# VHH binders against Epidermal growth factor receptor kinase substrate 8-like protein 2 (EPS8L2): the designs that were tried, part 6

Target 1, 157 residues: Epidermal growth factor receptor kinase substrate 8-like protein 2 (EPS8L2), of Homo sapiens (Human) (q9h6s3r46to202)
Amino acid sequence: MHETSQYHVQHLATFIMDKSEAITSVDDAIRKLVQLSSKEKIWTQEMLLQVNDQSLRLLDIESQEELEDFPLPTVQRSQTVLNQLRYPSVLLLVCQDSEQSKPDVHFFHCDEVEAELVHEDIESALADCRLGKKMRPQTLKGHQEKIRQRQSILPPP

## First folded at step 20 (VHH; from b21 with G53Q)

Design c33
Fold by ESMFold2, fold request of step 21:
Structure c33 (fold): chain B 157 residues (1-157), chain A 123 residues (1-123)
Amino acid sequence: as target 1 above (157 residues)
Amino acid sequence: EVQLVESGGGLVQPGGSLRLSCAASGFTFKNYAMSWVRQAPGKGLEWVATISQSGGSTDYVDSVQGRFTISRDNAKKSLYLQMNSLRAEDTAVYYCAREPFRYYGSKLYFDKRGQGTLVTVSS
């Protein structure tokens, strides 16, 4: 059974990791995003981030047209970016396929399920893909438990 | 399913004006940043202008800054390029293009492009 997760996210920006852009690290890319955010220059775009056992996919929110596909072997890094922006829950992905000379850094605001849970899903998918493990089903089960616990807390009137 | 159809090209004298249109269908137009790109005879593609999803932000290549205006009408699913003070160097086939997401590594990052409309600037 292929477990497929799908998350509503807002794409914030994608940068090339290249010295010509002054981006040679993830921290450089985060600083660039913070700079864009402080100038209100981020063009947010709603989309779906889908995680399965072979790839991460970006889909159009309405038609589910595939906008991009990142086979898991091309995903170099997944990382959360907490409380550094007016977006409280941000995920970054570093991806490079065989046709690219430089990696790209993709930033998403995780406005539905927080970035930490999306990140854990992705990390478990990467581990399963690369090491032949079966970590992801337990990771997703833990996420369901966390969601249930949160739903037992009602907001005040 | 995705269709982009440009129109409004033609022959114009230097200093003249044209307004290009692009009709979009088969996708939720308002969710995508859109661009105009052009290809002069015998040359590669050149980025011309980009407009944000809402139309609130625009960016232009230096050679057209102050002469061209990109705009959009999300209700009509249409993209426009008003071209004023045209020069011979603006002669090209103009394409509207969809950006799948905002990418800062290249101005030519597009997943969909129309058939183009020819603009010829000549005396």
Scores: ipSAE 0.730, ipTM 0.856, lowest interface PAE 0.8, mean pLDDT 90
Fold by OpenDDE, last read:
Structure c33 (fold): chain B 157 residues (1-157), chain A 123 residues (1-123)
Amino acid sequence: as target 1 above (157 residues)
Amino acid sequence: EVQLVESGGGLVQPGGSLRLSCAASGFTFKNYAMSWVRQAPGKGLEWVATISQSGGSTDYVDSVQGRFTISRDNAKKSLYLQMNSLRAEDTAVYYCAREPFRYYGSKLYFDKRGQGTLVTVSS
């Protein structure tokens, strides 16, 4: 079991990636977010993003109650969106569970830890899950050194 | 414990006005964007309006634009929806909601919502 990392993030938006929503690609989703941002129609929601070897979890920042769970196999893509929004450090996740006909695109502003580090953590988790590797511990160790233990690490369940 | 309690619903004639209120407790109200959503008889949940934490920004579903006004009082931990020029199609149970996700489409994500208050617009 890998450790659970925890990041303070601000949820920005979620879109369904579907032609009916005029979102056929990640780029479409980004464009839409930029448009909303320009109109000041983004309402951030603070929450906690947890990453472990099983899933990505969103928790309420106050109650610690689980808001959403994204098993790693449902995470189709993770990437950063940098310096394109009022929020300079944004994490993008594309997720689709077995019950969804279309994937969702989620945007999170990483306001305490750089989106790149969060992204690397997630990517390492995904790689370990997909390829049967165990690279994530090294990734986390490197991150801890970079941010001087500012990142919250929880023991595995 | 997070609590959201809606009030102010009732029967009103078309063209009439109604003001809904929502009393929030159990969380830091001012830190959350708040929304009104509604569910008409036989229909799914529909987003109505959202207001930012400070109240400086608002958004509305097109069908209520210019008729409804969402507002909040952070000191009183209260959310409001002023509904003017009400139409029959506005008939629904209205819910106050705290949203962890914002989907700008047909899919809605909400963390907490109240029991709702019924608004009936009928002649």
Scores: ipSAE 0.083, ipTM 0.538, lowest interface PAE 2.5, mean pLDDT 88
Fold by OpenDDE, fold request of step 21:
Structure c33 (fold): chain B 157 residues (1-157), chain A 123 residues (1-123)
Amino acid sequence: as target 1 above (157 residues)
Amino acid sequence: EVQLVESGGGLVQPGGSLRLSCAASGFTFKNYAMSWVRQAPGKGLEWVATISQSGGSTDYVDSVQGRFTISRDNAKKSLYLQMNSLRAEDTAVYYCAREPFRYYGSKLYFDKRGQGTLVTVSS
């Protein structure tokens, strides 16, 4: 069993990627998010995002109840949205399972760990799944080093 | 186990009022947006209203705007729907529903729903 990463995130919004919703691209989704944000219509929800070699999982922050499971094959795209919102570090996921006629676009504010690191973790998991490689352990080691370095730079209180 | 139990339904005349309640248990109620949905006879499930976790924000389907009010009491783990100026077309089974995360759009997305309570508006 491969290592499971866990990140504290804030869910911002989920959209359906459909013409009827005026969302035909990731850019459309981002624009809609920006619009909602500007109108103060975003309802943030704290969650845990888990990443492993099989799936991405959303868990309740308190009870740990599974809210959603995204098997890696259903993840079509992961992307960061940086410094475009009042949320400076946002992760975007496009997911579609076999039962969905249209994919969903999910936005998460990464408030503890930078979205770029989360994105790299997810991308490594996807690459390993798609290509049969085992690159994710190296990615995670790199992340640990980055975190360690950042902590070492901070002066003691 | 997550449970949602609706109550307050009944027979009412057009122009009348009802207040629905939903008792929630088995999960951290305050962490979830909650919704009311309804199913009229011979029709599909229809979204009615959603309220944010804190209760500070609400959304309504156009047909009930100005007539219905969704509210919640997180301390009591309860969801409410005040229904005023009821119309015949409001006749339906009303369900309390939990949203695992906020979904913006016409798609209905909930992972838990109660057994429902029947509201009949008839003269």
Scores: ipSAE 0.846, ipTM 0.915, lowest interface PAE 0.6, mean pLDDT 94
Fold by OpenDDE, fold request of step 21:
Structure c33 (fold): chain B 157 residues (1-157), chain A 123 residues (1-123)
Amino acid sequence: as target 1 above (157 residues)
Amino acid sequence: EVQLVESGGGLVQPGGSLRLSCAASGFTFKNYAMSWVRQAPGKGLEWVATISQSGGSTDYVDSVQGRFTISRDNAKKSLYLQMNSLRAEDTAVYYCAREPFRYYGSKLYFDKRGQGTLVTVSS
């Protein structure tokens, strides 16, 4: 089992990707999020995002209770949304399990670790899962070095 | 362990008032949108009201708009529902429910709710 990564994030919004919701693409979802943000209608939720070689998990920030589990095969898409919101570092996930007729689009503000690093971690996990690669350990090693360097310059409050 | 415990239900006459409370524990209450849902006898579960994490935003089902007020005290980890001008059709078991994360749209998603408290409105 690969190392488990844990990131502090703020959940911004989840949308159903469906015509009835006027969301037929990731771009539609992003536009809707931007609209909500502009109207100050986003209800931010602090939580933890865990990444391992099996799944992505959302956890309660204090109790670490599991809120949701996204097995890697259910993750259809991962990407960043940068500098389009008052939240400059956003990760989006498109997930659909066997019980869902439509996929969900989840948006998370990555406020401690940049969304790009979180995205790279997730992508490496997905690549390893889908293609039988073993890239994630190297990805994480590189990230740890980057984070360490940043922390040495800007110590946590 | 996540716990939601409702209280305050009872028998009231039409036009009366009642205040429900929900005590939450086992999770970071302040980080969740919270809702009241209800189930009338012989009917399905119905959404009643939702309040944002900070309490700054609220939403209500049309049938209770202007009569019910949802509120919260994050320091006390408590959710409330002030019910005024009660009607016979408000008779139901009322549940406190947690949104694990917020859906924006038609979907309401609750992963935890209490055992409920019975509200009976009858003359």
Scores: ipSAE 0.892, ipTM 0.942, lowest interface PAE 0.5, mean pLDDT 95
Fold by OpenDDE, last read:
Structure c33 (fold): chain B 157 residues (1-157), chain A 123 residues (1-123)
Amino acid sequence: as target 1 above (157 residues)
Amino acid sequence: EVQLVESGGGLVQPGGSLRLSCAASGFTFKNYAMSWVRQAPGKGLEWVATISQSGGSTDYVDSVQGRFTISRDNAKKSLYLQMNSLRAEDTAVYYCAREPFRYYGSKLYFDKRGQGTLVTVSS
């Protein structure tokens, strides 16, 4: 069994990627998010993001109840949006299940871990799923090493 | 287990007032935008109002603007809907609903709702 990663995140916004929503691209979605942020209209929501070899899951922060499950095949795109918002470390996910006529774009502020690390984890999971690779264990090992190194160079409180 | 339990419905005359309550349990209530939705006889589900996590922001369907007030008490894990100047067209089963995460746009998405409470406005 592969390791399950868990990250504390803040959901920022979800958009439907559709012309009727004036969002036809990821860039449109980012622009919309920036607009909402500038107007202080974003309702942040704390939750947990879990990553494993099967899916991405959103969980309630305390009860760990599953809010949403994104099987890896439904994840069309993942990327970071860095230093473009009042939220400096943002993860973007484009997901579409078989029941959705249009994909959703989800934005999460990664407030405790760097969005890039979360992104790398997700990308490794996607690569393993799509290409039959076994990258994720090495990715996670690297992440652990990075975290250890960071802790070693931090001055004592 | 997630539970949402509505109460406060009943029969009221036009122009009257009613206060609905929703007791939430089984999840981190303070972290969710909460909504009231309603279903009138023979009609589909209609969004009524939404309140942000902190309660600092609210949104209403036009038909209830100025008459209804959504509020919440995170310490009590409770959601409320104060309904004033009630009209016959407000007759419906009212549901407390949770937004698992918020869509910004035309879509309203609720993953949990209660059993509902009936509000009947009639002379």
Scores: ipSAE 0.893, ipTM 0.943, lowest interface PAE 0.5, mean pLDDT 95
Fold by OpenDDE, look of step 20:
Structure c33 (fold): chain B 157 residues (1-157), chain A 123 residues (1-123)
Amino acid sequence: as target 1 above (157 residues)
Amino acid sequence: EVQLVESGGGLVQPGGSLRLSCAASGFTFKNYAMSWVRQAPGKGLEWVATISQSGGSTDYVDSVQGRFTISRDNAKKSLYLQMNSLRAEDTAVYYCAREPFRYYGSKLYFDKRGQGTLVTVSS
Protein backbone atom coordinates (compact mmCIF):
# COMPACT_ATOMS: atom_id res chain seq x y z
CA MET B 1 0.00 0.00 0.00
CA HIS B 2 1.40 3.32 -1.09
CA GLU B 3 1.06 6.69 0.53
CA THR B 4 -2.18 8.62 0.10
CA SER B 5 -1.78 12.17 -1.12
CA GLN B 6 -4.46 14.77 -0.44
CA TYR B 7 -5.00 18.07 -2.21
CA HIS B 8 -7.44 20.89 -1.67
CA VAL B 9 -9.09 21.64 -5.00
CA GLN B 10 -12.02 23.51 -6.46
CA HIS B 11 -14.21 21.62 -8.85
CA LEU B 12 -15.00 23.86 -11.78
CA ALA B 13 -16.94 21.75 -14.24
CA THR B 14 -17.68 18.28 -15.52
CA PHE B 15 -18.65 17.59 -19.12
CA ILE B 16 -19.72 14.49 -20.95
CA MET B 17 -17.39 13.80 -23.82
CA ASP B 18 -20.05 13.18 -26.43
CA LYS B 19 -20.90 14.45 -29.88
CA SER B 20 -24.38 15.40 -28.67
CA GLU B 21 -22.74 17.75 -26.19
CA ALA B 22 -20.44 19.19 -28.85
CA ILE B 23 -17.49 17.80 -26.92
CA THR B 24 -15.56 15.26 -28.94
CA SER B 25 -12.12 16.14 -27.62
CA VAL B 26 -10.34 17.51 -24.59
CA ASP B 27 -9.81 20.74 -26.53
CA ASP B 28 -13.56 21.08 -26.99
CA ALA B 29 -14.01 20.67 -23.25
CA ILE B 30 -11.38 23.30 -22.53
CA ARG B 31 -13.03 25.74 -24.94
CA LYS B 32 -16.38 25.21 -23.28
CA LEU B 33 -14.86 25.79 -19.86
CA VAL B 34 -13.24 29.00 -21.07
CA GLN B 35 -16.56 30.16 -22.45
CA LEU B 36 -18.38 29.43 -19.20
CA SER B 37 -15.65 31.12 -17.22
CA SER B 38 -15.77 34.24 -19.37
CA LYS B 39 -19.48 34.49 -18.71
CA GLU B 40 -18.98 33.93 -14.99
CA LYS B 41 -21.16 30.85 -15.10
CA ILE B 42 -18.82 28.54 -13.24
CA TRP B 43 -20.11 27.22 -9.92
CA THR B 44 -16.97 26.43 -7.96
CA GLN B 45 -17.04 23.72 -5.32
CA GLU B 46 -14.34 23.04 -2.76
CA MET B 47 -13.36 19.46 -2.15
CA LEU B 48 -10.45 17.17 -1.39
CA LEU B 49 -8.72 15.12 -4.05
CA GLN B 50 -6.95 12.03 -2.76
CA VAL B 51 -4.48 10.01 -4.78
CA ASN B 52 -3.27 6.52 -3.94
CA ASP B 53 -2.11 3.36 -5.70
CA GLN B 54 -5.70 2.28 -6.37
CA SER B 55 -7.81 5.30 -7.18
CA LEU B 56 -8.49 9.00 -7.21
CA ARG B 57 -11.11 10.02 -4.65
CA LEU B 58 -13.13 13.17 -4.17
CA LEU B 59 -14.11 13.96 -0.58
CA ASP B 60 -16.27 16.48 1.21
CA ILE B 61 -13.95 19.04 2.78
CA GLU B 62 -15.47 18.85 6.26
CA SER B 63 -17.15 15.49 6.71
CA GLN B 64 -14.58 13.63 4.60
CA GLU B 65 -17.43 11.77 2.95
CA GLU B 66 -16.46 10.15 -0.33
CA LEU B 67 -18.18 11.94 -3.19
CA GLU B 68 -16.64 9.97 -6.02
CA ASP B 69 -14.09 7.25 -6.55
CA PHE B 70 -12.13 6.91 -9.78
CA PRO B 71 -10.24 3.65 -9.90
CA LEU B 72 -6.96 4.21 -11.71
CA PRO B 73 -7.94 1.97 -14.65
CA THR B 74 -10.91 4.29 -15.29
CA VAL B 75 -8.67 7.35 -15.56
CA GLN B 76 -8.00 7.67 -19.26
CA ARG B 77 -6.14 10.97 -19.20
CA SER B 78 -4.77 13.62 -16.89
CA GLN B 79 -3.27 16.96 -17.86
CA THR B 80 -2.90 20.54 -16.75
CA VAL B 81 -4.54 23.62 -18.19
CA LEU B 82 -2.34 26.55 -17.28
CA ASN B 83 -2.77 30.28 -17.80
CA GLN B 84 -5.77 29.93 -20.05
CA LEU B 85 -8.52 30.59 -17.54
CA ARG B 86 -9.42 32.87 -14.71
CA TYR B 87 -8.11 29.95 -12.73
CA PRO B 88 -4.35 29.83 -13.20
CA SER B 89 -3.73 26.21 -12.20
CA VAL B 90 -6.25 23.67 -13.47
CA LEU B 91 -6.15 19.89 -13.48
CA LEU B 92 -8.09 17.99 -16.13
CA LEU B 93 -9.20 14.36 -15.72
CA VAL B 94 -10.88 12.13 -18.27
CA CYS B 95 -12.62 9.22 -16.56
CA GLN B 96 -14.92 6.45 -17.74
CA ASP B 97 -16.21 3.51 -15.77
CA SER B 98 -17.74 0.35 -17.18
CA GLU B 99 -21.26 1.70 -16.71
CA GLN B 100 -20.65 4.84 -18.73
CA SER B 101 -21.11 4.83 -22.47
CA LYS B 102 -19.08 8.05 -22.70
CA PRO B 103 -16.22 9.41 -20.63
CA ASP B 104 -16.48 12.44 -18.41
CA VAL B 105 -14.08 15.37 -18.38
CA HIS B 106 -13.52 16.90 -14.96
CA PHE B 107 -11.84 20.24 -14.27
CA PHE B 108 -10.33 21.14 -10.91
CA HIS B 109 -8.65 24.34 -9.89
CA CYS B 110 -5.66 23.54 -7.73
CA ASP B 111 -5.60 26.55 -5.45
CA GLU B 112 -3.10 25.41 -2.81
CA VAL B 113 -0.73 23.12 -4.66
CA GLU B 114 0.19 23.71 -8.29
CA ALA B 115 -1.71 21.57 -10.76
CA GLU B 116 1.60 20.36 -12.17
CA LEU B 117 2.51 18.65 -8.91
CA VAL B 118 -0.90 17.07 -8.64
CA HIS B 119 -0.64 15.97 -12.25
CA GLU B 120 2.78 14.42 -11.69
CA ASP B 121 1.48 12.53 -8.69
CA ILE B 122 -1.46 11.18 -10.67
CA GLU B 123 0.72 10.32 -13.65
CA SER B 124 3.13 8.40 -11.45
CA ALA B 125 0.24 6.48 -9.93
CA LEU B 126 -1.09 5.70 -13.38
CA ALA B 127 2.32 4.63 -14.62
CA ASP B 128 2.79 2.33 -11.66
CA CYS B 129 -0.64 0.83 -12.20
CA ARG B 130 -0.31 0.38 -15.95
CA LEU B 131 3.32 -0.67 -16.15
CA GLY B 132 3.88 -2.36 -12.81
CA LYS B 133 6.51 0.16 -11.78
CA LYS B 134 7.21 1.73 -8.39
CA MET B 135 7.93 5.31 -9.37
CA ARG B 136 5.37 7.15 -7.25
CA PRO B 137 7.42 7.10 -4.01
CA GLN B 138 10.23 8.98 -5.76
CA THR B 139 7.75 11.41 -7.29
CA LEU B 140 6.25 12.20 -3.90
CA LYS B 141 9.67 12.58 -2.33
CA GLY B 142 10.58 15.10 -4.98
CA HIS B 143 7.35 16.99 -4.40
CA GLN B 144 8.00 17.25 -0.69
CA GLU B 145 11.37 18.77 -1.41
CA LYS B 146 9.86 21.28 -3.83
CA ILE B 147 7.22 22.29 -1.33
CA ARG B 148 9.79 22.78 1.41
CA GLN B 149 11.93 24.90 -0.87
CA ARG B 150 9.00 27.10 -1.84
CA GLN B 151 7.95 27.56 1.76
CA SER B 152 11.42 28.72 2.65
CA ILE B 153 11.25 31.47 0.02
CA LEU B 154 7.84 32.84 0.95
CA PRO B 155 7.72 35.60 3.54
CA PRO B 156 5.92 34.89 6.78
CA PRO B 157 2.28 35.92 6.83
CA GLU A 1 -24.18 10.44 7.63
CA VAL A 2 -25.75 12.56 4.93
CA GLN A 3 -29.39 13.33 5.62
CA LEU A 4 -31.97 15.23 3.62
CA VAL A 5 -35.42 15.58 5.14
CA GLU A 6 -38.23 17.17 3.16
CA SER A 7 -41.38 18.69 4.66
CA GLY A 8 -44.26 20.97 3.77
CA GLY A 9 -46.19 18.79 1.37
CA GLY A 10 -49.96 18.44 1.50
CA LEU A 11 -53.26 18.75 -0.30
CA VAL A 12 -54.04 22.04 -2.05
CA GLN A 13 -56.55 23.26 -4.59
CA PRO A 14 -55.51 24.39 -8.03
CA GLY A 15 -54.15 27.92 -7.87
CA GLY A 16 -53.01 27.39 -4.30
CA SER A 17 -49.56 27.69 -2.80
CA LEU A 18 -47.18 25.55 -0.76
CA ARG A 19 -43.72 26.01 0.64
CA LEU A 20 -41.49 22.98 0.84
CA SER A 21 -38.49 22.75 3.12
CA CYS A 22 -35.49 20.48 3.22
CA ALA A 23 -33.26 20.09 6.24
CA ALA A 24 -29.75 18.97 5.40
CA SER A 25 -27.11 17.48 7.67
CA GLY A 26 -23.95 15.42 7.57
CA PHE A 27 -22.12 17.37 4.88
CA THR A 28 -20.85 20.85 3.99
CA PHE A 29 -24.21 22.15 2.80
CA LYS A 30 -22.97 25.54 1.65
CA ASN A 31 -20.55 23.88 -0.73
CA TYR A 32 -23.13 22.08 -2.86
CA ALA A 33 -25.58 23.01 -5.52
CA MET A 34 -28.98 21.74 -4.40
CA SER A 35 -32.00 20.70 -6.40
CA TRP A 36 -35.63 19.77 -6.17
CA VAL A 37 -36.83 16.84 -8.20
CA ARG A 38 -40.27 15.30 -8.36
CA GLN A 39 -41.98 12.08 -9.32
CA ALA A 40 -45.58 12.10 -10.40
CA PRO A 41 -47.67 8.95 -10.06
CA GLY A 42 -46.75 6.50 -12.78
CA LYS A 43 -44.06 8.83 -14.14
CA GLY A 44 -40.31 8.99 -13.94
CA LEU A 45 -38.18 11.33 -11.92
CA GLU A 46 -38.26 14.92 -13.19
CA TRP A 47 -35.88 17.75 -12.42
CA VAL A 48 -37.62 20.86 -11.08
CA ALA A 49 -35.06 23.43 -9.97
CA THR A 50 -31.44 23.95 -8.95
CA ILE A 51 -29.76 26.63 -6.87
CA SER A 52 -26.05 27.41 -6.73
CA GLN A 53 -23.94 27.19 -3.59
CA SER A 54 -24.28 30.88 -2.74
CA GLY A 55 -27.86 31.07 -3.91
CA GLY A 56 -26.91 33.62 -6.52
CA SER A 57 -27.95 31.48 -9.47
CA THR A 58 -31.05 29.39 -10.09
CA ASP A 59 -32.43 27.20 -12.87
CA TYR A 60 -35.94 25.91 -13.42
CA VAL A 61 -37.73 23.45 -15.62
CA ASP A 62 -39.89 25.38 -18.08
CA SER A 63 -43.19 24.11 -16.71
CA VAL A 64 -42.61 25.77 -13.32
CA GLN A 65 -40.87 28.93 -14.47
CA GLY A 66 -42.48 32.00 -12.93
CA ARG A 67 -44.49 29.91 -10.45
CA PHE A 68 -41.83 28.19 -8.35
CA THR A 69 -38.92 29.76 -6.49
CA ILE A 70 -35.99 27.80 -5.12
CA SER A 71 -34.01 29.34 -2.27
CA ARG A 72 -31.62 28.33 0.46
CA ASP A 73 -30.32 29.32 3.86
CA ASN A 74 -26.80 28.07 4.29
CA ALA A 75 -26.67 29.07 7.95
CA LYS A 76 -29.68 26.86 8.64
CA LYS A 77 -28.59 24.21 6.13
CA SER A 78 -32.00 24.44 4.57
CA LEU A 79 -33.40 24.35 1.04
CA TYR A 80 -36.80 25.73 0.11
CA LEU A 81 -39.26 25.57 -2.76
CA GLN A 82 -42.01 28.16 -2.88
CA MET A 83 -44.73 26.85 -5.14
CA ASN A 84 -47.40 29.26 -6.35
CA SER A 85 -50.24 28.89 -8.83
CA LEU A 86 -50.19 25.15 -8.37
CA ARG A 87 -51.65 22.92 -11.06
CA ALA A 88 -52.93 19.37 -11.10
CA GLU A 89 -49.87 18.32 -13.09
CA ASP A 90 -47.66 19.49 -10.20
CA THR A 91 -48.95 16.57 -8.14
CA ALA A 92 -45.93 14.51 -7.18
CA VAL A 93 -43.57 13.44 -4.47
CA TYR A 94 -40.96 16.16 -4.19
CA TYR A 95 -37.41 15.32 -3.23
CA CYS A 96 -34.49 17.38 -2.08
CA ALA A 97 -31.38 16.29 -3.95
CA ARG A 98 -27.67 17.00 -3.60
CA GLU A 99 -25.48 17.65 -6.61
CA PRO A 100 -22.05 16.28 -5.70
CA PHE A 101 -20.35 18.16 -8.52
CA ARG A 102 -21.73 20.23 -11.36
CA TYR A 103 -22.34 18.80 -14.79
CA TYR A 104 -22.73 21.37 -17.51
CA GLY A 105 -24.93 20.10 -20.31
CA SER A 106 -27.89 17.77 -20.53
CA LYS A 107 -26.92 15.52 -17.64
CA LEU A 108 -28.18 15.99 -14.11
CA TYR A 109 -26.32 14.11 -11.44
CA PHE A 110 -27.53 13.65 -7.88
CA ASP A 111 -26.04 11.29 -5.36
CA LYS A 112 -28.25 11.92 -2.31
CA ARG A 113 -31.98 12.40 -2.02
CA GLY A 114 -34.47 12.62 0.84
CA GLN A 115 -37.51 10.49 1.51
CA GLY A 116 -39.70 13.03 -0.25
CA THR A 117 -42.85 14.95 0.59
CA LEU A 118 -46.14 14.45 -1.22
CA VAL A 119 -47.81 17.39 -2.93
CA THR A 120 -51.35 16.77 -4.15
CA VAL A 121 -53.10 19.40 -6.21
CA SER A 122 -56.77 18.57 -6.59
CA SER A 123 -60.13 20.32 -6.61
Scores: ipSAE 0.810, ipTM 0.897, lowest interface PAE 0.6, mean pLDDT 94

